# Ledger of designs, part 17: VHH binders against EKC/KEOPS complex subunit cgi121 (cgi121)

Target 1, 174 residues: EKC/KEOPS complex subunit cgi121 (cgi121), of Schizosaccharomyces pombe (q9p7j3)
Amino acid sequence: MILPLFPETQVHVFVYENVSNCAAIHEQLISQNPIYDYAFLDAATILYKKQVYSAIIRALEDRRDEQMKTKTIHSEVILSLSPKTEISSAFRQFSMTKKSKNIVVVKIDSKLTEEEEFERLDKLVEGNRVEFSDEELQKLIDFKVLKKNYKLDPSTLENPLASILSSIALRGYS

## First folded at step 15 (VHH)

Design zd4 (from zb52 with T52A T57I)
Fold by ESMFold2, fold request of step 21:
Structure zd4 (fold): chain B 174 residues (1-174), chain A 120 residues (1-120)
Amino acid sequence: as target 1 above (174 residues)
Amino acid sequence: QWQLVESGGGLVQAGGSLRLSCTASGFTFSSYRMGWYRQTAGNEREWVALIAKSGRIDYADSVKGRFTISRDNAKNTVYLQMNSLKPEDTAVYYCTARLYDKYGPTEDYWGQGTPVTVSS
């Protein structure tokens, strides 16, 4: 996908369920293996497509403005999901861990079609691809985790989108 | 060939102030995003304040309203004015310079660090 605000930047987002090799992927990320240059998110933390796209946009804006806080655009997406400015807590809260079961994977600056990127990614992830859609994300979310990560009140948990997007947009000013 | 030299750290009482300075050489200072990160023992470095070549400034939540970053391109120097210091501000503070292209960072320079201790 190409975001209108960033027309030269191709982005792909994939969702995998029942991933059996998160521990192996995690070790590759720790070793900074360039083949694994993606943002690997725990799907238990992601309820909406708009949540992911808003974080991508925030990361790309910070790159454009030369104010990235992390080393790569993919790590910047992980930070950008967080309502807080602290890098370590953002990774702890949103990144895939060795114990994750379902993941959302983001590739920014892809030079490949969605199908070509999928073919490459599918060699790395042992799991079942599902559609990147609100319907599929809702099946994978952990609402207890979502509430904690965004400090949502019970009254907002029924339709929390605006609160979540506000947290992403206003990080650093709240 | 490049160099970043921090100064101004030390011991200060809670509620006090310090001014950190970082003087650069061996690269075109005005082309770089400058900034400060800090690190406590056994933890990852965390960003504190960043100032882009455009003049855009960002602060971490923990320091907003208390710290002020500024730069003087004529002196190749970036500053961090640290007011209302708290014991949790105790860390080694690192000056950083980053160059970007359209795909992101291409150069990342780090100073040696200057220790700051805030006593309660």
Scores: ipSAE 0.822, ipTM 0.929, lowest interface PAE 0.7, mean pLDDT 92
Fold by OpenDDE, fold request of step 21:
Structure zd4 (fold): chain B 174 residues (1-174), chain A 120 residues (1-120)
Amino acid sequence: as target 1 above (174 residues)
Amino acid sequence: QWQLVESGGGLVQAGGSLRLSCTASGFTFSSYRMGWYRQTAGNEREWVALIAKSGRIDYADSVKGRFTISRDNAKNTVYLQMNSLKPEDTAVYYCTARLYDKYGPTEDYWGQGTPVTVSS
């Protein structure tokens, strides 16, 4: 996928359910294995495609402006999901953990087609790929976690997408 | 050989002020994003304030309105003016320099750190 504002940057997003080896993946991430150069998100924290894309766009903007807060573009995506500026908080809230069962995987600057990238990723993730869609994400979300992460209340729950996107886009500006 | 040397840390009472300085050498200062991070014992390093070569400035929420970052390219120095200091600002503050290409960071330099202690 190509984002209109960043035509030179190819992005792929994958969703896996019933992943059995999140703990193993997590260990590889800790060891900074280069073949795991992805953003691994806990699907329980993701409700919308636009949430993911908004975070990606913000991360790319930070890179464009040479103002990344984290070490990698993928870690910057994780930070960009958070309404808070603290890096540790963002990772705690949105990154895949050893206990995760469903995950969203983001690849920035892919040199491969979506299918080719999937073939690579499929060797790393032991789970079932599902469509990257709002419908599928809604099946995997933990609303309690979502409400906590974005401080959603009855007034904002009427339009949670708007609230989430606002939190992402305006992080550090309020 | 590159070097980043921080100075200006110390003990200060809550509500007080400090001004940190970081002097760079051994690389083209004006080409780098400069910034400050801080770290407490047992925790990960967190970003505080960043100033890109373009002049874009970002602050962490915890310091916004109280801290001011600036740079003097002629002196190869980046500054952090810290006002209205709080006990929770106590940490070792690290100066950082980052170089970018189109894919992201290519070089990262860090100072040795300067301790800041804010007493109640």
Scores: ipSAE 0.932, ipTM 0.969, lowest interface PAE 0.5, mean pLDDT 96
Fold by OpenDDE, last read:
Structure zd4 (fold): chain B 174 residues (1-174), chain A 120 residues (1-120)
Amino acid sequence: as target 1 above (174 residues)
Amino acid sequence: QWQLVESGGGLVQAGGSLRLSCTASGFTFSSYRMGWYRQTAGNEREWVALIAKSGRIDYADSVKGRFTISRDNAKNTVYLQMNSLKPEDTAVYYCTARLYDKYGPTEDYWGQGTPVTVSS
């Protein structure tokens, strides 16, 4: 996938359910294994495709402006999901954990087709790939976690997407 | 060969002010994004303020309105003016210099850190 504002950057997003080796993946991420150069998100925290894309766009903007807060573009994506500026908070709230069962995986700057990237990633993730769609994401979401992460209340829950996107886009502006 | 040397840290009372300085050498200062991070024992390093080559400035929410970052390319120095200090600002503050290409950071330099202690 190519984002309109970043035509030179290819992005792929994958969703896995019933992943059995999240703990192993997590250890590889901690050790900074370059083979695991992805953003691994807990699917329980993701409700919309646009949520993920908004975070990606913000991360790419930070890179473009040379204002990345984290070490890698993928870690910047994780930070960009958060309404808060703290890196530790963002990772705690949105990144895959050892206990995660369902994950969203983001690849930035891919040189491969989506299918080729999938074949590569499928060697690392022991789970079932599902479609990256709002319909599938809403089956995996934990609304309690979502409400907590974005401080959603009965008013903002009338349009959760708008609230989430506003939180992402306006981080640091309020 | 490159160095980042911080100064200006110390003990200050809540509500007080400090001015941190970081002087760079061994690289083309004006080409780098400069910034400040802080870290407490047992915790991850957190970003505080960043000033890009373009002049774009970002602040963490916790310091917005109280801290001011600036740079003097002629002196190869980046500053952090810290006003209205709070006990929660207590940390070791690290100066950082980062160089970018189209894919992201290519060089990442860190100072040794300067401790800031804010007493109640």
Scores: ipSAE 0.933, ipTM 0.969, lowest interface PAE 0.5, mean pLDDT 96
Fold by OpenDDE, fold request of step 19:
Structure zd4 (fold): chain B 174 residues (1-174), chain A 120 residues (1-120)
Amino acid sequence: as target 1 above (174 residues)
Amino acid sequence: QWQLVESGGGLVQAGGSLRLSCTASGFTFSSYRMGWYRQTAGNEREWVALIAKSGRIDYADSVKGRFTISRDNAKNTVYLQMNSLKPEDTAVYYCTARLYDKYGPTEDYWGQGTPVTVSS
């Protein structure tokens, strides 16, 4: 996929359910294995496609402006999901953990087609690929976690998407 | 070789002020994003304030309104004015210089760190 504001940057997003090797993937991420150059998100924290895209866009904007807070564009995506500026908090809240079951995987600057990238990623992830859609994400979300991460209350829950997007977009501006 | 030399750290009482300086050498200072991170024992390094070559400035929420970052390209120096210091600000502060291309960071330099201790 090509984002309108970043036409030179190809992005792919994949969703996996029933992943059995998250712990192994996590270890590879800790060791900074280049083969695992993706953003691995806990699907329990993601409700909307636009949530992911908004984080990606924010990360790309930070890169464009040479103002990334983290080491890689993928880690910046993780940070960009958070309403907080703390890196540790963002990773704790949104990053895949050893105990994760369902994950969202983001690839920035891909040189491959979506299917080619999937074939590559499928060698790393032991799970079932599902469609990247709001419908599928809604099946995987943990609303308790979502509410906690974005401090959603009864008023903001009337329009969760708007609240989440605002939190992402306005991080650091409050 | 490149060098980042920090100064200005020390012991200060809560509510006090410190001004950190970081002088760079061995690279084209004006081309780099400069900034400050801080780290406490047992924790990961967190960003504090960043100033891009374009002049864009970002602050972490925890220091917004209290800290001010600035740079003097003629002196190859980046500063961090820290006012209204709190015990929570106690950490080793690191100066950083980052160079970018269209894909992201290509160079990332760090100073040796300067300790800041804020007593109650």
Scores: ipSAE 0.932, ipTM 0.969, lowest interface PAE 0.5, mean pLDDT 96
Fold by ESMFold2, last read:
Parts: structure tokens; C-alpha cells; sequence
Structure zd4 (fold): chain B 174 residues (1-174), chain A 120 residues (1-120)
């Protein structure tokens, strides 16, 4: 996928369900193994494709403006999903944990085609790839978690997209 | 060899103020994003305030309205004015300098830290 504001930045997003090795992946992320250089998100926190793309755009804007808060663009995506500026809470709320069952995986600055990147990622993740689509994401979301993470009002819950995207875009500027 | 030397930390009563300074040497200061992070006991380091070479400033939610970051390129110094201090601001404060290319950070320098204790 090519983002209009960042036309030379290749991004791939993958979704896996029924992942059996999140604990092993988590160990590799803690040890900073470079072959695991992706953003691994808990799919229970992601309802929309636009939610992920908005976080990617926010992370890329902060990189462009030399104001990244975390060490890598992938960790910056995780922070960028959060309505709050605190890094630790963003990771707690949105990152894959060793108890996660379904994940969304983001690669930014890929030098590979989508299929080539999938082949590498599939060696790391023991689970079933599904389409990155709103239809598939809604099967994996936990709405209780979504409401808590974005403090959604009951009146916005039936159409929460604008509220979520506003939280991502306005973090730190209020 | 680069250096980042923090000063200005100490003990202060809640409601008080401190001014942190960080003087840099051994690199082209004006080319770096400067900033402050802090680490409370038992927790990971968190960003506090960042000031890009362009002059763009970002503050963490917890300090906005109370802390002010500034830089003086002629003195190779970045400052953090900390007003209306609270006990939860107690931490070791780290000065940081970061250089970027189009893919992200290429240099990432950290000071040794200056302790700040805010008593209730």
C-alpha cells in the first residue's frame, strides 16, 4: 500500500487469527531481534483499516518532523494508536501480548512486495492469515476493549470511526 | 566524543519550580532534535518534552501547561523550565539528542540523568 502523503514509503499490513505462538514472538520483541522488526498489534483493539492507516500516517508525520517519541517507526505506530501521549500505556493497550489470540502486523519501509513480506512473516507467525479488511477486523475486535481504550460515549458507539480517528489525530495538540 | 551534561536537578516542595539545563558538545547541536525524558522508580523511560531543530515543540499530556522546553543554539544548551511541580514529577530526567534521516533516528544520545525529587 502507498500512502498519498508518503508516496515512496511502502507499507504492508497483515492480519492473523488463532495465533498459537504470541508468547514466542513477544520474547523476540523484548530481545530486540531484528527479524521481528514489525509492529505487532492485538487485533482485539482494531476495528477499522482506517484506524491502522491513521496511526501509520501519524507516526510517519512525526518521523518527517523529527519528533518521534519511541526508537523505531514500528513502535511509533503503536504509540500513535493511543489517545494519550504516554508510551507505556499505549503499548499496554494496543501491543500484542503473550496472551493475544489474533494480531495485526504492520511493516513500514518495506523493500519487498506484499507477497515477499508475507513469506517472511509467515515463518514467524503460527496462525491463519486473513484479509486486512473491515469485515475481518470486526470479527476479531473486542468492543469492551475498544470503548475503554478510546473512552467512547454510548452515543458514538454505533459509529465510532470519527471519534477514534480524532483521538489519533489530536493527541498531544490539545 | 560527544557529551550531554544535565544540571539543575534537586529537591523541591510541591508547587515549586526547577530549571534543568543540558549543555552539549562534540556534535553540531543545531542539527539535532533535543528533548527530555524521565524515568520514575520501577518504570520505563517516558518522553516529557521535545524540541526539533525546526522549532516544533511537543509536550507529554502530564506536563503540558506546567513545563516549558527551549533551546539556545549559540550556547549548545536545551532547557526545561518545570513549574507547579507535583510529587508524581519525581524522576530521573534525561537529556537526549537525536539525529534523523528519512528512515528515522541515526544517532540517539542520552545524558547520565539528573534526579528531581518533589516532596509533598
Amino acid sequence: as target 1 above (174 residues)
Amino acid sequence: QWQLVESGGGLVQAGGSLRLSCTASGFTFSSYRMGWYRQTAGNEREWVALIAKSGRIDYADSVKGRFTISRDNAKNTVYLQMNSLKPEDTAVYYCTARLYDKYGPTEDYWGQGTPVTVSS
Scores: ipSAE 0.799, ipTM 0.922, lowest interface PAE 0.8, mean pLDDT 92
Fold by OpenDDE, look of step 17:
Structure zd4 (fold): chain B 174 residues (1-174), chain A 120 residues (1-120)
Amino acid sequence: as target 1 above (174 residues)
Amino acid sequence: QWQLVESGGGLVQAGGSLRLSCTASGFTFSSYRMGWYRQTAGNEREWVALIAKSGRIDYADSVKGRFTISRDNAKNTVYLQMNSLKPEDTAVYYCTARLYDKYGPTEDYWGQGTPVTVSS
C-alpha cells in the first residue's frame, strides 16, 4: 500500500490471529534480529485500520522532519499509536508481548510485494492470517485495554475512532 | 572523532532551574538533529526535548511548558533550560545528535551524560 502523502514509501500491514509463537518473536525483537524488522502490535489494542495508518503517518512525518524519538521507523510507529509521549508507555500499551495471541504487523519501506512480504513474514509468525479490516480488528480488540490506553469514557465511546485519532494526532500538543 | 560534552547538571531544589549545555565536535553540527534524553537507574532512556535541523521542536509531555531546548549552530551547542524542576526530573541527562537519510537515522551520537538531582 502507498500512502498519499508518502508516495515513495511502501507499507504493508498484516493481521494474525491465534499466534502460538509470540514469545519467540518477542525474544527475537529484544535481540534486535534484523529479520524481524517489523512493528509487531498487540491486536487487542487496535480497533481501526485508520488507527494504524494514523500512527504510520505520524511516524513517517517524524522521519521526514528528522524528529524521530525512537531508533527505528517501526518503533516510531508503536510510539505513534500512543497518546503519551513516553516510549516505554507506548510499548507497554501497544506492542506485542509474550502473552499476545493476536497481532498486527507493520512493514515500512518494503521492497517486496504484499504477497512476497507475506511469504517472508509467514515464516516468522505461527498463526492464521486474517484480513486487515475493521471487521476483523473488531473481533480481536480488547475494549478494556482500548479504553485504558486512550482514556475513553462513555461519551467518547460513542465515536471511539474520532477520539483515538485525535489522541494520536494531537499527541504532544496539549 | 566526534564528541558531545554535556555540562550544567547538579543538585537543585524543587522549583529551581538549571541550564544544560552540550557542545559538539567532530561532525557537521548543523546537519544533525540535536536533543536531550534522560535516564534513571533501572529504566530505559527517555526522550526529553528534540530540535531538528529544520528548527522543529518536540517536548515530552512531562516537561512541556517547563523545559526549553535551543541550539546555536555557530557554537555547535545545544541547550536545555529547565525551569520549575521537580523531583521526578531527577536523572542523568544525555545529549544526542542524530543524522538522517530518507530511510531514517544513520548516525547516533551520545554524550556521557550529566546528572541532575532535584531535591524535594
Scores: ipSAE 0.925, ipTM 0.965, lowest interface PAE 0.5, mean pLDDT 96

Design zd4 (from zb52 with T52A T57I)
Fold by ESMFold2, last read:
Structure zd4 (fold): chain B 174 residues (1-174), chain A 120 residues (1-120)
Amino acid sequence: as target 1 above (174 residues)
Amino acid sequence: QWQLVESGGGLVQAGGSLRLSCTASGFTFSSYRMGWYRQTAGNEREWVALIAKSGRIDYADSVKGRFTISRDNAKNTVYLQMNSLKPEDTAVYYCTARLYDKYGPTEDYWGQGTPVTVSS
């Protein structure tokens, strides 16, 4: 898709459930294999499409303003999901790990259609693609993880969207 | 050949202040985003403060309100004023220079690092 604020930047987001090869993917990411140049997120940390879009927008704004904290736009998306500025905690909390079962995968600066990018990605991920939708994300979320990552109290847990989006938008300004 | 030369580190008591300096040569200083990262023992390098060529400044949460980054393009120098220092600020501090194009970073330069120890 094309974000209105970034009209020359093609973005695709994919969701996979029941992924059997997260350990292999993780090894390729550590090796910085350019074929794996995506943001691989643990779906247990993602409840809303807007959560992912807000992180993408924040990462693209930091690239535009020459204030990226990490080396790549994809690693910057991972940082941008976090309410905190620390890179290591953001990766620990949001990135796919060897133990992940369900993932959200982001590609920024794609030169391909969604289906062409999917064909590439499907060679890398051994799992079942599902729709990138709030309905599917709700099935994959771990609410304990969400509560911990965004410090949600009981009063906000049933309607946490505004709190989460504020955390992403306001990181570094509080 | 480019160079980043850091100075101003050392041992200081908690509550004290230090000013780090980093003087650059061998590249067009005013075109680069400048910044400071730090690395504590056993951990990966973390960003501390960044100052873009535009003048935009970002601080990590752990230092906001206590540290001030500034740059002097005439002297090819970036500074980090560190006030109200805490033992948790103990780290090796690295000066960095980054050049961007529209797709992101194209050059990343790092100093050798200057140790800062904050005793309790």
Scores: ipSAE 0.829, ipTM 0.932, lowest interface PAE 0.7, mean pLDDT 92
Fold by OpenDDE, last read:
Structure zd4 (fold): chain B 174 residues (1-174), chain A 120 residues (1-120)
Amino acid sequence: as target 1 above (174 residues)
Amino acid sequence: QWQLVESGGGLVQAGGSLRLSCTASGFTFSSYRMGWYRQTAGNEREWVALIAKSGRIDYADSVKGRFTISRDNAKNTVYLQMNSLKPEDTAVYYCTARLYDKYGPTEDYWGQGTPVTVSS
């Protein structure tokens, strides 16, 4: 997938449910295994495709402006999901954990087709791929976690998408 | 050989001010994003303030409105003016320089760190 504002950057997003080896993946990430050069997100924290895309765009903007806060573009995506500027908080809130069951995987700067990238990723993730859609994400979301991460209240829950996107877009502007 | 030398840290009372300086050598200063991170014992390093080559400035939420980052390319120096200091600002502060290509960071340099202690 190509983003209009970043036509030279190919992005792929995958969703897995019932993943059995999140703990193993987590260990590989800690060891900085280059084969695991992805952003691994906990699907329980993701409600909309636009939420993911917004974070990706913000990360790419940070890279474009040479103002990344984290070490890699993928870690910057994780940070960009958060309404807070603290890196550790963002990772606690949105990154895949050893206990995660469902995950969203983001690849930035892919040189492969979506199918080719999937074939590689599928060797790393032991789970079932599902469609990257709002419908599928809605099945995987933990609303308690979502409300906590974005401090949603009855008023902002009237339009969760707008509230989430605002939180992402306006991070650091308050 | 590149080097980042920090100065200006120390002990200060809550509500007080400090000004940190970081002088760079051994690389083209103007081509790098400069910034400050801080770290407390047992925790990961967190970004505080960043100033890009373009002049874009970002602040962490915890320091916005109190800290000011600036750079002097002629002196190869980046500064952090810290006002209205709080005990929560107590940490080792690290100067950083980062170089980018189209895919992201290619070089990261770090200073030795300067301790800042804010007493209540």
Scores: ipSAE 0.932, ipTM 0.969, lowest interface PAE 0.5, mean pLDDT 96

## First folded at step 16 (VHH)

Design m140 (from qm1 with T106N)
Fold by OpenDDE, look of step 18:
Parts: sequence; structure tokens; C-alpha cells
Structure m140 (fold): chain B 174 residues (1-174), chain A 123 residues (1-123)
Amino acid sequence: as target 1 above (174 residues)
Amino acid sequence: QVQLVESGGGLVQAGGSLRLSCAASGFTFSDHAMAWFRRAPGKEREFVAAITYTGSYTFYTDSVKGRFTISRDHAKNTVSLQMNSLRPEDTAVYYCAATYAWDYHNERAYEYWGQGTRVTVSA
């Protein structure tokens, strides 16, 4: 897909459930294998499409403005999901772990169509692809983790989207 | 309380060797990648070496490749830097650092730091 604010940057987002090889993927990530040049997120931490897009947009803006805090755009996406400024904390909060079962995978600067990218990624991920939608994400979310990551309280938990987006947008401005 | 305590620094002749050690406590050592950074006089802190949380992979800055070796001991919660064939340009304060992320070359990725140990290499 193409984001209106970044027409020259192709972005793809995929959701996988029941992934059996997260540990193997994680090993490739920590080894900095370039074949795994994606943002691998724990789906348990993602509730909305707009949450992901907001993080992507922020990462792209940071890159555009030469204000990236991380080395790669994908790491910047992970950082951008977090209300915290610490990179290590953001990874702890949102990145896929060895124990993850469901994941959201983001590709920035793709040169492939969505289908081609899926075929490529499908060789790396052993799981079931599901639709990237709020409906599907809501089935995978861990609300305890969500509440912790964004410090949601009873007043914001009923409709946490605004709080999540604000946290992403205002990171570093508190 | 998180602590990273470096040791092993000192004065050495060019061509000599030192082994730095860092003792970690107060966090889950096995979940963190460990690294060494250094700050030479009048220079910015720079990446030296990193080792993944399992110890399976290591990364080095180009100038130390073949001379320095990073290792870790999970039983002792320590990370070490064996420095061989030392050069005057290796003179610096060496810092131990820990991160949950895999942005190893980026000092901003590291959430825990030691106070550093001074290494001086004379010509």
C-alpha cells in the first residue's frame, strides 16, 4: 500500500496467527540477518490498524526529518509504537519474542507487490496469515499487555484508540 | 538495583594484551545483549563489540576485528573483552552496556551502562 503522506514509499503489513517458528525468526533478527528486514511485532500488543499506521508514519517522518533514533526504519517503527523514548523498552514492549504466537509484520520500502511480498515472507513465517483488520487484531490482543504498554486506566480502556494514538504521537513530549 | 561493573583496565605497551570484564546484576542477564563501547580522549563514545543474549553471535567495529574478542558467561553474569595486539589508538575508557534490542551499534539502544574502566596503551 501507499501512504498518502509518503507516496514514494510502499508499505506492507501482514498478520500471522499460530506461528510455530517465532523462536527461529527471533534468532535471525538478533543475528541481524538482512533477509529478515522487517518489523516483527507481537500481535498481543497491537489492537488497531491505526496504531500500526501511526507508528509507521511517525517512523517515516523521523526518517524524512533525519531524526531517527534507531539504525533502521523497521526498528524505528518498533520505537514509534512506544510511549517511551527508550529503544530497549520499546523492543521489550512491542517486538516479537521467542514465545510469541501471533505476529504483525511490517515492511517499509518494499519493491514488491503485496502478493509478491507475502510469498517472500511466507517462506520465513510458519503460520496462518489473517486479514490485517481491527477485527482480527482484536482476537489476538492481550489487554493486560496493552494496558501496561500504554498505561490505560478504566476511563480510557473502553475506547483506547485515542489514548494509544496520543501516546505514539506525543512520545518524548511529556 | 541494576549494576554493571567493569574491571581489567590499565596501562599496557603497544602490542600487549588486556582482558576486560563486566559483572552484571539487577536485571535478567540472559535476555540482554551485551556490548563494549569506548570513549577516547577528545572523541565521542563509539561502539566496539557486542554479543547476543545467547552468545551465538558477535559484532565488532572494523578497527578491532581480529584483535578483540567479546564473550559472555551466563553462569557468572559476566561479559568479557579480550584485547590483543593493542595499539595507542585503543586508548580509551571502556564501557560495558546492556540492551534488550538488537540495534547493537547504536549506543542509544542500551539501557544499562557501567562506569567504565580506563585502558591506556603506550607507544
Scores: ipSAE 0.865, ipTM 0.922, lowest interface PAE 0.6, mean pLDDT 95
Fold by ESMFold2, look of step 18:
Structure m140 (fold): chain B 174 residues (1-174), chain A 123 residues (1-123)
Amino acid sequence: as target 1 above (174 residues)
Amino acid sequence: QVQLVESGGGLVQAGGSLRLSCAASGFTFSDHAMAWFRRAPGKEREFVAAITYTGSYTFYTDSVKGRFTISRDHAKNTVSLQMNSLRPEDTAVYYCAATYAWDYHNERAYEYWGQGTRVTVSA
């Protein structure tokens, strides 16, 4: 997809459930293998499409403004999901781990169509692709994890979207 | 309370060797990448070497490749830097650091830091 503020930037987002090789993927990420240049997120931390898009937009804004804190745009997406500015904690909270079962995968600056990017990604991920939709994400979320990551109290956990999006947007201004 | 404690620094003649060690406590060592950074007199702190949490992959700045070897011991919760063929430009305070992330050259990615150990290489 094309974001209005970033018309030259093609973004694809994929969701996989029942992934059997997260440990192998994680090994490729820590080894800095460029074939795995995606943001691999733990789906247990993602409830909404807008959560992911807001992090992508924040990362792209920081790149545009020369304010990125991480080396790659994909690592910046991981940081941008966090309400805090600490890189190590953001990776701990949101990135796919070797123990993850379901993942959200983001590709920014793609030169491929969605289907072409999927074909490449599908060679790397052993799991079932599902639609990137709030319906599918809701099936994969861990609400206990979501509450902890965004410090949601009981009153916000039933309708957490606005609280989550404001945390992403306001990071660095508190 | 997180602690990273470096040891093994000192004086050495050019061409010599030193082995630095860093003892880690207060965090889950087995899930963190470990790195060494150094600060030469009058210079900014720079990346030297990193090792993945598994120990399977290592990364080095170009100026030390082939001379320095980073390693880790999960049983002792230590990371080491074997420094061979030392040069006067290796003179610096060396810092041990830890991160959960894999942005290894980026000192901003490291959440835990030691106080440093001084290495002086005489001509």
Scores: ipSAE 0.703, ipTM 0.877, lowest interface PAE 1.2, mean pLDDT 92

Design m51 (from qm1 with T52A)
Fold by ESMFold2, look of step 17:
Structure m51 (fold): chain B 174 residues (1-174), chain A 123 residues (1-123)
Amino acid sequence: as target 1 above (174 residues)
Amino acid sequence: QVQLVESGGGLVQAGGSLRLSCAASGFTFSDHAMAWFRRAPGKEREFVAAIAYTGSYTFYTDSVKGRFTISRDHAKNTVSLQMNSLRPEDTAVYYCAATYAWDYHTERAYEYWGQGTRVTVSA
């Protein structure tokens, strides 16, 4: 997809459940293998499509304005999910780990259609693709992790969307 | 309390060698990448070398490739920088740093920093 404010930038988002090779993928990420140039997120931390799109938009805005804090646009997405400015903490909180079971995968600056990108990604990820939808994300979320990552009060856990999106938008004021 | 303590700096003639060491405590060393940065007189701090948390992958700035070797010892919670064929331009304060991220060259990715050890290379 192409976001309205970034017409030259193709973005694809995929969700996989029951991934069996996260340890192998993680090894490729720490080695800086360019074939794995995606943002690999732990789905246990993602409840809404808007959460992911807001982080992508924030990362693209920071790139446009030469305000990126990380080396790549994909690492900037990981940072942008966080309410805090600490890069190391954002990776710890949101990135796929070698023990992750379900993942959300983001590709920015894709030169491929969604189905072409899927074909490439499917060779890298051993798991079951599911729809990128709030319904599927809700099945994969860990609400205890969500509460911790965004410091949600018990009352906000019932309707957390606005609190989460505000945290992404207001990062840097804490 | 998190602590990174560098040692091994000093004065050396050009062409010589030094080995820097960094002792880490107060955090989970085994899940952090480790790096060395340096600040030369009149310059900003720059990336020198990094090693992934597994120890299997190392990264170097171009000016030190082939001369410097980074290594880590998980049993002792230390990271080392072997510096060979030293040049006057290597004169700097060298800092040890740690991050959970794999953006190894990005100074702002590092959450823990040592106080630095001085290296002076005379012509």
Scores: ipSAE 0.718, ipTM 0.885, lowest interface PAE 1.1, mean pLDDT 92
Fold by OpenDDE, look of step 18:
Structure m51 (fold): chain B 174 residues (1-174), chain A 123 residues (1-123)
Amino acid sequence: as target 1 above (174 residues)
Amino acid sequence: QVQLVESGGGLVQAGGSLRLSCAASGFTFSDHAMAWFRRAPGKEREFVAAIAYTGSYTFYTDSVKGRFTISRDHAKNTVSLQMNSLRPEDTAVYYCAATYAWDYHTERAYEYWGQGTRVTVSA
């Protein structure tokens, strides 16, 4: 897909459930295998599409403004998901781990169609692709993790989207 | 309390060798990648080497490739940097650092730092 604010940047987002090889994927990430040039997120930490898009947009803005804090745009996406400024913390909070079962995969600067990208990614991920939708994400979320990551309280938990987006947008400004 | 304590620095002649060691405590060592950075006089701190949390993968800045070797001991919670064929340009304070991330080359990715150990290589 194309984001309105970044018409020259093609972005793809995929959701996989019941992934059996997250440990293997994680191994590739820690080895910095360029074939795995994606943002691999733990789906347990993602509740909304807008959460992901907000992080993507922020990462792209950071890149545009030459203000990236990380080395890669995908790492910047991970950082952008976090209300914290620390990269290590953001990875701890949102990145796929070797124990993850469900993942959200983000590709930025794709040269492929969504279908082509899927075919490519499908060779790397052993799981079931599901729709990138709030409905599907809601099935995969761990609310305990979500609450912890964004410091949600009972008052904000009823409609956490605003709080999440604010946390993403205002990171570093509090 | 998180601690990274470097040791092994000193004065050495060009062509010589040193082995730096960093003892880690206060965090889950096995979950973190470890790295060495260095800051030469009048220069910014720069990445030297990193080793993934499993120890299976290592990364080096180009200028030290073939000369430096990073390793870790999970049993002892230590990371080491074997420095061979040292050059005057290797003179720096060497810092041990730890990160949960795999953005190894990014200084800001590292959440824990040692106080550093000075390495001086004379011509």
Scores: ipSAE 0.856, ipTM 0.921, lowest interface PAE 0.6, mean pLDDT 95

